VHH binders against o13842. Designs and how they scored, part 3

Target 1, 320 residues: o13842
Amino acid sequence: MYETRDLTGNAGKPVDTNPWPNNSKIAVSFVVNYEEGGERSLLYEDEGFETFLTEAGLMPFPNRPVRERSIESCFEYGSRCGFWRILNLFKKHKVPFTCWAIGQAVEKNPVVVGAMEEAGCEVGSHSHRWINYEGVPPETEYEHIKKSVQAIQKASPSNSAPRSWYTGRASLNTRKLVCQVYKDLGLPQPFDSDEYNDDYPYWVADPLASKPGAEDDKGLLIVPYTLEVNDMKYAVAPGFCNSDDFYTYARDAFDVLYEEGLEGAPKMMTIGLHCRLTGRPGRFRGLQKLMEHITSKEGVWVATREQIAQAWSAKHPYKA
Short names: E, the ipSAE of ESMFold2; O, the ipSAE of OpenDDE; V2, 0.75 times the mean of E and O plus 0.25 times the DockQ between their complexes.

## First folded at step 1 (VHH)

Design b1 (framework vhh_7d4b_2)
Fold by ESMFold2-Fast, scan of step 1:
Structure b1 (fold): chain B 320 residues (1-320), chain A 123 residues (1-123)
Amino acid sequence: as target 1 above (320 residues)
Amino acid sequence: QVQLVESGGGVVQPGRSLRLSCAASGFTFSYYAMGWYRQAPGKQRELVASISWSGGSTNYADSVKGRFTISRDNSKNTMYLQMNSLKPEDTAVYYCAADYSGYPLYESSYDYWGQGTQVTVSS
């Protein structure tokens, strides 16, 4: 796995001129990151507090092993207010999103899983903790993956395990560990989103196969994610200053991909959101405008990542 | 409690054979790719051979292709290196290493290393 890099992909050619249901010209994946309660804190036996991807990241904090209540409350805004504001918007427009749910965050607020299922949304896994997994021992990461899957399934009224997987700050071990955990739990292989390199799903060799291309190689489907069309840029330079910055950027990305779809090259688009970022009222306006823009267009399929993966694999089954 | 213990090294004459073993404990051996590295005095450590977690894929340095064979027995948590037609230039300390990725990428990707076993090929 990862021994060689594919810099060519499909060499600029359309992979499929009609990959999506109902002759749709673009598949749009809205992603909601549910991370609140999974961040670094002394409450969870971490060495310190978190400052990444909140308004508090701009404040001068001493590097001390203490709890920071201001930071804790910034994350709590996501679970208390932002998540519900975002969910209500998707319910109003009758379109789904996929959630990247941190297992520990779900354990601390399991009601969000049932709410998403009732709204027709997909709950995927974002591993157990919102941390960088580089340098975490493989045995520890295995247990985190397992705990994440089990926490989401336990909170699910339908008893559904997550079908889509995203770690974000993954180690080189993560993909194989995820596949191993799913196998050990007797679950079907997940759809992996820990790639940012294309606008189409694509297959890689099964990391648990005896060798790439062998008879036991069933493949692993990659559904690429995004750091580009992502509200994390409100907190990461060169960033977004206001809701119109986010709206304008995301709208332009949508328009380009949609126009390419009209010209015979339909693709997928991902939009990444965080409950404590876009869930804030000032930033939320940009999402409302984007939703209205996207849903006003003909030939647009707003779908869960699981639905996109299933549609793609039905037309493009794995070939070793 | 993770351990990799090499055995089977020694002094041998050119043209002879040795079989190195690496016994693993303290981790789930069958999840890890395994490799043999060697280091001669004053040289950088270099890959000799690697084997995927299942044993279905192997890789060899050009200098040992056709002479050395890597294998593993997941039921015994052991990896082997069969070294045939030994040459003086094979003289080095041989290290066993484990890589969770299952398909070794870089020397730096290996998670666990043994202490090494000396192989000396001389008349």
Scores: ipSAE 0.000, ipTM 0.230, lowest interface PAE 15.7, mean pLDDT 89

Design b10 (framework vhh_8dlx_2)
Fold by ESMFold2-Fast, scan of step 1:
Structure b10 (fold): chain B 320 residues (1-320), chain A 123 residues (1-123)
Amino acid sequence: as target 1 above (320 residues)
Amino acid sequence: EVQLVESGGGVVQPGRSLRLSCAASGFTFSNYWMHWVRQAPGKGLEWIGNIYPSGSTFYNPSLKSLVTISRDDSTNTLYLQMNSLRAEDTAIYYCARQPDYYGSEWLTAFDIWGKGTLVTVSS
């Protein structure tokens, strides 16, 4: 699957037809990562506690086989307060987001899935645990993928399985395993977001095909994600110090892509958010300002990743 | 037994250079991302930089011009070369193992630490 690397993409050229509805100049994907309750903890039989992407995560310190209650409560802020603050903002502006939900986090707080569906938002999968899957045995990762899909579907009032997939810390086996699980469960193939290499969706060969380009190759759609326009930078150096740092950076990225859209190259933009980071009041102000900026512009389409995937596929179908 | 042991610390004069070593045992050293971290007296931990299994290095921007991290997989040894030492570089220096990649090169998750080696920069 990764036998070669595509360093060319579309060679800097615009796509030959605008994929977005109503001739929109940019498609904007807000992603809310719902991870709280899925992180490493002795409570979940892990070997230690988690500090990654919390106020405690900016400096390394010894990981010991204990529970760290202060850090656990930093994660809990996301599910108790931050998620609801973010959801209410999107409801106020009447625009959707895609949530990438960790299956275990959903199992521990299933009410969030119903709240997102009520608000017109998409719930995608962020696998079952918030861990690095590199080095995890394929059989174990297969079961995690399956558990994640089932947990989200069970919590869904509409009984909907996730259509968007993002692992984040994926293994070289993840893409094929995800496609295999969806096939085994009788579900339509999901859209894969474990790539950071483009501002357009694009197709790759079906991982379950006998070989790339074979008669059984139906393709797999990639909807790229971002580490650039991501509130994780509040928690990592050199990063964001205040809400204006996030706002100014995200606004500038939006403006560049929007201007390219006006010039005939309409693209997509993703903004990555975490409930315990941007959901904090001081950081949240930046998201409010960004939302006002984005929704004030003509020709902007704020959409779920599933909607973006469907619009792209309709205009740019897979060719083996 | 998985173990990291730092060495090479001591008293050094300002403006001089020093190389620290970290000897790894009990695991396949070549497969792991390795880090250097320091702690000055009365201060918190400060990340210095890391080195990938591939040999690629990433440094704290505040320290990039002053340090070089390298590894010798044949001897299971990690190195930190420090140049133009200042009094403010006085600290306990730790090496640490990262068992996996946490999605970005500036993010760390450590599952084993050495006991540290003290570097005192003093006239």
Scores: ipSAE 0.000, ipTM 0.114, lowest interface PAE 20.7, mean pLDDT 88

Design b11 (framework vhh_7d4b_2)
Fold by ESMFold2-Fast, scan of step 1:
Structure b11 (fold): chain B 320 residues (1-320), chain A 124 residues (1-124)
Amino acid sequence: as target 1 above (320 residues)
Amino acid sequence: QVQLVESGGGVVQPGRSLRLSCAASGFTLDYYAMGWYRQAPGKQRELVASISSSGGSTNYADSVKGRFTISRDNSKNTMYLQMNSLKPEDTAVYYCAADLSGSWYPDTYSMDYWGQGTQVTVSS
């Protein structure tokens, strides 16, 4: 995998056929990362407490592998309060999001999957644990992928397996392993979102094909994600200090892409959210303002990633 | 610098008990899944018992179930193996081992650090 890097993409050209329904000028993907209960903790037999993407990073913690209740309770805010606050906003505006759910987090709080389905939202997989998979043995990662898919499907009232895949801290083996697990489970190939390199979906060769472009190569669809328009920046430099920082940044990104859509280059935009970050009341105000701004515009399609993938595939099918 | 030091081995009669200790220095024990392995003359090294970093999960080889008990005291940075109803076939060198990755992936036993071993002989 990844033997050649594509630095060209579509060479700045607009797509020749608008992929979005009703001639929409932009497709907007809200992603809610549901990670709470999947983070590192000695309670889960991990070797230490979680230190990544938490507001508790402002506190000095001892350099000792113990349970840190302050960190645990900050994550619990996401599942107890933040998720529900975010879900209620999307229900109020009658627009969907895609959730990328950590399998272990779903196992510990399966009620969230039914709530998302009831609201018309998509549940995708964020693998089984919220960890860095680089250096994890392929056999172990295979089992994690399988467990995550099965945990989500089991919690789903409609018995739906996740169609969207996002690992985040993926290894060079992850994409091929995901495709293999889905094949072994008899499930349709998922869409892969572990790329940050474009404002359009695009195709790559099927990692399970005998070789790129061979007769057995049916392609794999990439639906790109973002680290730019992402509330993780409340916890990571260069940082967002207040809700207006997030709102202003996200609004400007939306406005640029929307204007390009009006001029004949309709694209997609992703907004990344975390239940424990944007779900806090002060930060949540920025999401409320952003939602009002986006839903006030004509020709905007707020959609699940599965809907975006299906719309793209229908008008821009894979060519080997 | 990581060091694991086993103690408590010796010669005992069949049916007697021994308690092995594994003292860790240079690192915090509660960060690691721990195991006891043994190697008898002419045989391959085998896992006897393991314990998760929290102490909440334990696993035993079929040959020792009901007779051996693994435990840990993280405040003393020490792990133990209580061996009851010892049999001649329990005669082996017993090794303490620490696995940083084991608690993440319980079905994968790849120990990062090993002690020097302690001899247990069950004989008349």
Scores: ipSAE 0.000, ipTM 0.097, lowest interface PAE 22.2, mean pLDDT 87

Design b12 (framework vhh_7yz9_2)
Fold by ESMFold2-Fast, scan of step 1:
Structure b12 (fold): chain B 320 residues (1-320), chain A 124 residues (1-124)
Amino acid sequence: as target 1 above (320 residues)
Amino acid sequence: QWQLVESGGGLVQAGGSLRLSCTASGSTFSIYAMGWYRQTAGNEREWVAFITSGGTTTYADSVKGRFTISRDNAKNTVYLQMNSLKPEDTAVYYCARDYHSGDFYPYHYGMDVWGQGTPVTVSS
């Protein structure tokens, strides 16, 4: 047997007419993916190089397992320039984001963790490598999860382990392995973001429980992520051609959810960003415009995923 | 990378006891659910006992109250203590690892690593 899927959710009903602090009508989660240095490359002893979600798709490359400095430098733009441009915008507006940090990327540039903490942002884990974990042996994935958590905590000036988890290209084993690693390290259970199926947090059974609803089932909180409002579409057809495409699409999504909030169904919204994509100056203009739009509205709560998870779970604790 | 080696089988008289051991030579043993299965000549493998990564145990009706499954994560070992053995318990006993870390219901198709088996013969 396989885990069953819940196709009903809350059956279209508002879960709560006032779920967020200070009567906010929408909780907005900006996510910054910090992946540069964790991608596939012969530089890191992989059998090939990565072109996904970069300008590299515009250039011809040999189909051979070699190093390509052009693609290496495309990723480096994210860590050298794009990350800092994005962080400075959030500092200027005094609002936080949550980072999905690849453990290997953090090991190669640990200064970014301290910079995010100083700015009041959350550093979550994006596993250890930016790869597809389907077909990776569970013992290897367990070690990757553990290395990611430890790399982020080591780079943290406050010695903080990541509370939020996102793998993206996860295996069927990922959720249980993540919970097991956190338990083995003596850390509190993380919030899982590897779902795209709703606009508010919700509970699932604890993957470490003997069975759903058993006495040992403590639940696991899901904080859904997005592929829809995501700057990856600058690199994936039929996506965004210019900054106005991103801005217009993200603004419309925000406006719909915000209006639903005003009508008694407040929800959360996520905007996904990549340092090497939106961090480029031309694309960055769209983020600047979106930030101005969002922060100009009354009753908007821009929060870390951990803050959203804590607010939700305090009002809606797990009931087996 | 991962191997399971069973030991402790042999010949025993009806009413006797045997303790089977299964030692894993791979890493991260603690994250896997483990099971014991048995097979008689000409028949399919049948489940005997299951232990989750968290230590919860379940047993086939035919062995409940007589067999006990346990694990020692420090030694990468799973045990099957067999008491009050009957001639119908005669079989080759296999240790198995659950690829998906299992859930509460033990099932054969979840098992991705198998030991070579250890024979148990119960005579009267």
Scores: ipSAE 0.000, ipTM 0.260, lowest interface PAE 17.2, mean pLDDT 88

Design b2 (framework vhh_7yz9_2; at its last look DockQ between E and O 0.06; V2 from the best seeds 0.00; counts 0 for: pae E 20.1 > 2, unsure alone 61.3 < 65, grease 28.6 > 24.2, SAP .723 > .668, placed apart)
Fold by OpenDDE, look of step 2:
Structure b2 (fold): chain B 320 residues (1-320), chain A 122 residues (1-122)
Amino acid sequence: as target 1 above (320 residues)
Amino acid sequence: QWQLVESGGGLVQAGGSLRLSCTASGFTFSWYAMGWYRQTAGNEREWVAFITYGGSTTYADSVKGRFTISRDNAKNTVYLQMNSLKPEDTAVYYCAKDLTGWYSDSYPFDYWGQGTPVTVSS
């Protein structure tokens, strides 16, 4: 699976046929990471408090086995305020986003799933805990994957299971485990977004196949994500210092891809968001400006990742 | 480790009913989807119905309205209630643990029981 790397991709060649509806020049995927309540905390039997993507950025003091209420409270802002502010923006513009929801977070605030479904948004899975899974035993990760799917499905008014998967800090086992869990649960195969390496979706071998190219190889669809057009940059150094930094960077990315689309190479763009980051008023302005910019252009398809996956697979089915 | 044991097959007249059972062991039954397939001599095994861990059911078009799949997690058992049986329903019916039936009309073989024969006479 990861024994080899495809460093070539399409070798700079555009797709032969525009996979997007209405001959769109770009497919734009907004992703809202809903992590609040799934972060590290002694309350959740973790060894310390969360240090990743916090207001402190680089922590001025080392992690300790204590509850840091300031950090917890900031995450709570994401779920109490930030999420809803973001959701309302998308409702206002009548465009959807894809949510990658942490299972534990959904369990603690299940009302968000119904709200997103009502707004036409897609709810995907971010695993059960917002942690690094590289050091987690496969058996534990399997359970986390299963629990996250079940939590989201349970919280869903339509009883819908997540089809979009993104762990983020994944292990080398994650892809296979995810597929295995879905298979075991009798759910359709999800598409995987734990890659950042392309402007198009693409297929890899089914990790559950006997071997790549075998008769039982159904393929696995990858819908790439992004770490650069991502508001996580507010919490890292160097990063975005204000909402204009986020806006201008995202705008520039959009413009480049959009121009390429006009030239006959329509691609997809991903924008990553976090409730507690972009959801803050001081940073939210950047998203507002970006939304205005993107929706002002013709031939823009703002889509859920599931829609992108469906569109791509319809035009580019997997061939083992 | 895994075991699936089908029962309930037999001879029935057209228009009759039959209830198949499959008892599972060796795994946490409640967290797995279960399914029923059938196979006739010389043909590929085809899916009939499946039920997810959450209880959602799916049926092949040929059996919709006549067959009902259900599960009892307390008994680690999946059932197939077959009503209004037809001669064309004659086959060996297999219980399956995992399901790949979401992707196409043809499915790879999964983990199966030994099968139970169903014969519908005209």
Scores: ipSAE 0.000, ipTM 0.224, lowest interface PAE 15.3, mean pLDDT 91
Fold by ESMFold2, look of step 2:
Structure b2 (fold): chain B 320 residues (1-320), chain A 122 residues (1-122)
Amino acid sequence: as target 1 above (320 residues)
Amino acid sequence: QWQLVESGGGLVQAGGSLRLSCTASGFTFSWYAMGWYRQTAGNEREWVAFITYGGSTTYADSVKGRFTISRDNAKNTVYLQMNSLKPEDTAVYYCAKDLTGWYSDSYPFDYWGQGTPVTVSS
């Protein structure tokens, strides 16, 4: 897999059938990353402390084998405060999000899974640890994938396994390993979000098939994610300086896709959030403004990634 | 230029002791954390021990209680005292300066010495 690249997609043509319910002009997926407790720490036998997507910015000696309590404290804000602030906003507006949940973070704070399910949100998997999986031995990555599914299912009051998958810092083997774990656990294949390359879901060949196009090729649905309409830009450069920057960028991205939907090309949009970033009060105002904007418009479907995947698959089934 | 020179390796019997030294030049040694790594033929280098510029130490599980890392900032030198050596400790030992870069667990150390071989006979 990945021996070639698909640089063409639909070549700019809209899909021929609107898959979104109620003739919606856009499907909007809010994503909340729940990573707190899965990050690098000496407590977890890692070789150093976490420096990515933190308040601390660049630090000297980022690979030192010490604990950095200030960074750990910033992550704890996400689980203690930021997650709940964000969840309450979505409950107020009566729209769902999809969570990318890190398995170890769930093990250390399982109450968040039940809270999300009660609010009608989807709990997907972000693998077991919040680390770079490139270079992780395949056997270890397989075990992490399995642990994350089991941790989320165990914490789920409905005993639900995650249906949506995102690793982020993935290896070239991650997609196949994820599908293999789900098969070995007797679960249907997940919807894969480890792509950033389209405003539509799309099918690829089943990575477990003997070869692409073979009789055993049942397909794998890709539901693309985003690194640009994403609050990670508060913590990386060039990025957002304040909540107005986040709001105006996300609003403008929404408006462009919404207008394209009005013109006959209804698409999907993802908005990525992190509990420790947008959950801070000063940044949270940007999400509040964006939510007001989006929910004030006609023909907008705010949905989980599972809902988007199911609506798409019903109208655009895989053709091997 | 930045340079690290390892010394003190050799042949020792199992149960013996050996002290490795690594002398640094071309940078302000007291500002940097230092580490020891080792490599057997056909394998990736593995971490052994680490010492911060402030003197805090950490060890791989395989060497805890047997190896001690220390530093002498006045001599620009980091040491690895290896006691109760086992045949499994046979490797080329490398001194390394702290990693640089944003995804540091994805990047090799910027500076390595030539290494000093250690053979532990049964």
Scores: ipSAE 0.000, ipTM 0.124, lowest interface PAE 20.2, mean pLDDT 88
Fold by ESMFold2-Fast, scan of step 1:
Structure b2 (fold): chain B 320 residues (1-320), chain A 122 residues (1-122)
Amino acid sequence: as target 1 above (320 residues)
Amino acid sequence: QWQLVESGGGLVQAGGSLRLSCTASGFTFSWYAMGWYRQTAGNEREWVAFITYGGSTTYADSVKGRFTISRDNAKNTVYLQMNSLKPEDTAVYYCAKDLTGWYSDSYPFDYWGQGTPVTVSS
């Protein structure tokens, strides 16, 4: 709240003319949100139910604290069908994605973590619950972060803790609490994706440092996420009506960034997906077309967010 | 263009220990997951251990609890600490970089050298 925002970034100049492996002109990050089982519901002792980012958001449901099995089944489609449809597409193409996994959703269906690891995908953390963390007490949020990391690591056949972090609806305390939990658990600092403000990774001061630029400031790497190239627009008006709307929009975003890369300014691109949205057959067609389009171009690197973070940080280490 | 040079093998008695090293050149080492493989005469290479660039490790069931993989990005080196060696661990050991992500263009990868032979006597 009281800190100034950096409105300048790199002032429109390319940070690096060759930042990616194999002289790639664009790094593409596909992101799959695994949220089903983490949403607000009386079944999980919440005071209400959630319709956000489901077909149920378009229906007149009672505005009272009851269970709605129709809404529950809309979320269940994501875990039962949509996740597996999406994973099978990526496996067929041998292309990885990064998952934003809600800890409670993983606890209720841990088999998805092993399936993603087998496919070469990254399992990142989306905190413990799919809720707005603004106004949540810091101690409660600390415990949610810890539970999320532990749930994912426990479900992992390799016992891997998530290296990438995304809360989405974060509090002002979230970034510092995430870094504190990782430190307290003896884990390496995560890569933070709770920003939407650029098309390449960048460094910020370590929130656990005594002050920005101090001797103890080792930096924190930001890997920006997207609300823009995101299938949530199928559920939010004005949005996508059909798979061609999603495909055309995402294709055009890819083409612009790809062309900039060919002209000496390679960047990263993120595509956000939800198991219960794009995992539906009609919407899924747009993802299949996008996959074909992206993989048909020369000079493309499709990578996990951890891979992108490591490539960037190796060439651009933090300078306090 | 890219090189991986394995060292540290030798003859050791059952129950003994060895530390293998693999030094990388010609690529940005810290970008890649690194693995160890082993091969006996007439058979294809089998996976032994992997380490991600984030430091997460995985092991084949046959070596779990006995072998430890680690890396030093400042030295462009990956290590395999082998404890409680058994005659069945006798093989030529190779290190490999795993392809990270998907590339539209061909991505060069070569196994260099002879590997490093490990012979465990019973």
Scores: ipSAE 0.322, ipTM 0.786, lowest interface PAE 2.1, mean pLDDT 87
ESMFold2 (binder alone), look of step 2: mean pLDDT 77; pTM 0.778
ESMFold2, look of step 5: ipSAE 0.000; ipTM 0.135
ESMFold2 (binder alone), look of step 5: mean pLDDT 77; pTM 0.778
OpenDDE, look of step 5: ipSAE 0.000; ipTM 0.210

Design b3 (framework vhh_7pa5_2)
Fold by ESMFold2-Fast, scan of step 1:
Structure b3 (fold): chain B 320 residues (1-320), chain A 124 residues (1-124)
Amino acid sequence: as target 1 above (320 residues)
Amino acid sequence: QVQLVESGGGMVQPGGSLRLSCAASGFTFSTYWMSWVRRAPGKGPEWVSTISYSGGYTSYADSVKGRFTISRDNAKNTLYLQMNSLKPEDTALYYCARGDYSLSYFGSDAFDIWGQGTQVTVSS
């Protein structure tokens, strides 16, 4: 898989028909990454601690076989405070987000799943552990995918399995393994977000088909994610220094895509958030300002990734 | 003073092999994860390989998997990278780094590199 690369996409052409409800000019996907409790730690039999995407991530911390309690508590801020601050903002504005939930993090704090469902948010899967899956044996990754789906469904008051999938640090085997797990569990095919290459959904061949374009090829819908409009830049150089950096960057990205939508080229926009990053009060102000800006505009559809995927599929069905 | 001294680089033809070494001093080497990171001319840092403090876990970038082998000798405070089937694309300055850089995904993270580096040039 992936032996060829699609460098052309839609060759810069707008979509043939606007897939968004009420002729909306842009679909906006807010994503909340729920990772706390799934990061590397000696508590989970990993060989070191995790600093990535914390305030400590830009510091020269040696990674060795110890627990770093200070850094652990930075992750815990996300589950204890940041998640709830973010959720309350979305509840206030009556707009949803999609969560990328790490299965192990959900197992350690299952109450967050019910809270998100009550708020009308989507709980997607972020695999089982917050690790790089490159180099993980396929049989181990298969079990991680399965455990993640089952952990989320078990924590769900509605017994709902995640419809949207995002690994992030995926292996070349990940997409096929995810589709195989969903098939083996008797679940409908997931919507895959492990791509960063476009501003609207698109179809690829079903990884489980006998060959691309065969009769058994039902397609797989890609709903692209983002590393660009993402609060991870608070923790990754050259990054965001303050909430205004995040706000102005995200606002400008929104304005460009929104204006393109007004000119006949409707698209989607994704905004990536982390509970322990944007959930901090100083950074949170930028999200509040962004939410006010986005919700002040006419013709904007703030939706879950599942809703976006379904709207797209209805107007742009798979053709092999 | 933490010091990492790389050696073993040089010029080699495509298909050739080189073995890089990194001599560590100024810290307890046996308790740290170690990585190899490279920087090609005009490009940012790219993680190559990581090894756990015990040597029980290793990981590799896709571009080098099956060709490179990371290892360590804790008694000698030395990290190694055995590079086989070298390609022109492997031409870079190779750095020994203290810590696990395998989590610097997508090759875009700016990170601290402690060694001075050793040049590997693969050309015909």
Scores: ipSAE 0.000, ipTM 0.122, lowest interface PAE 21.6, mean pLDDT 88

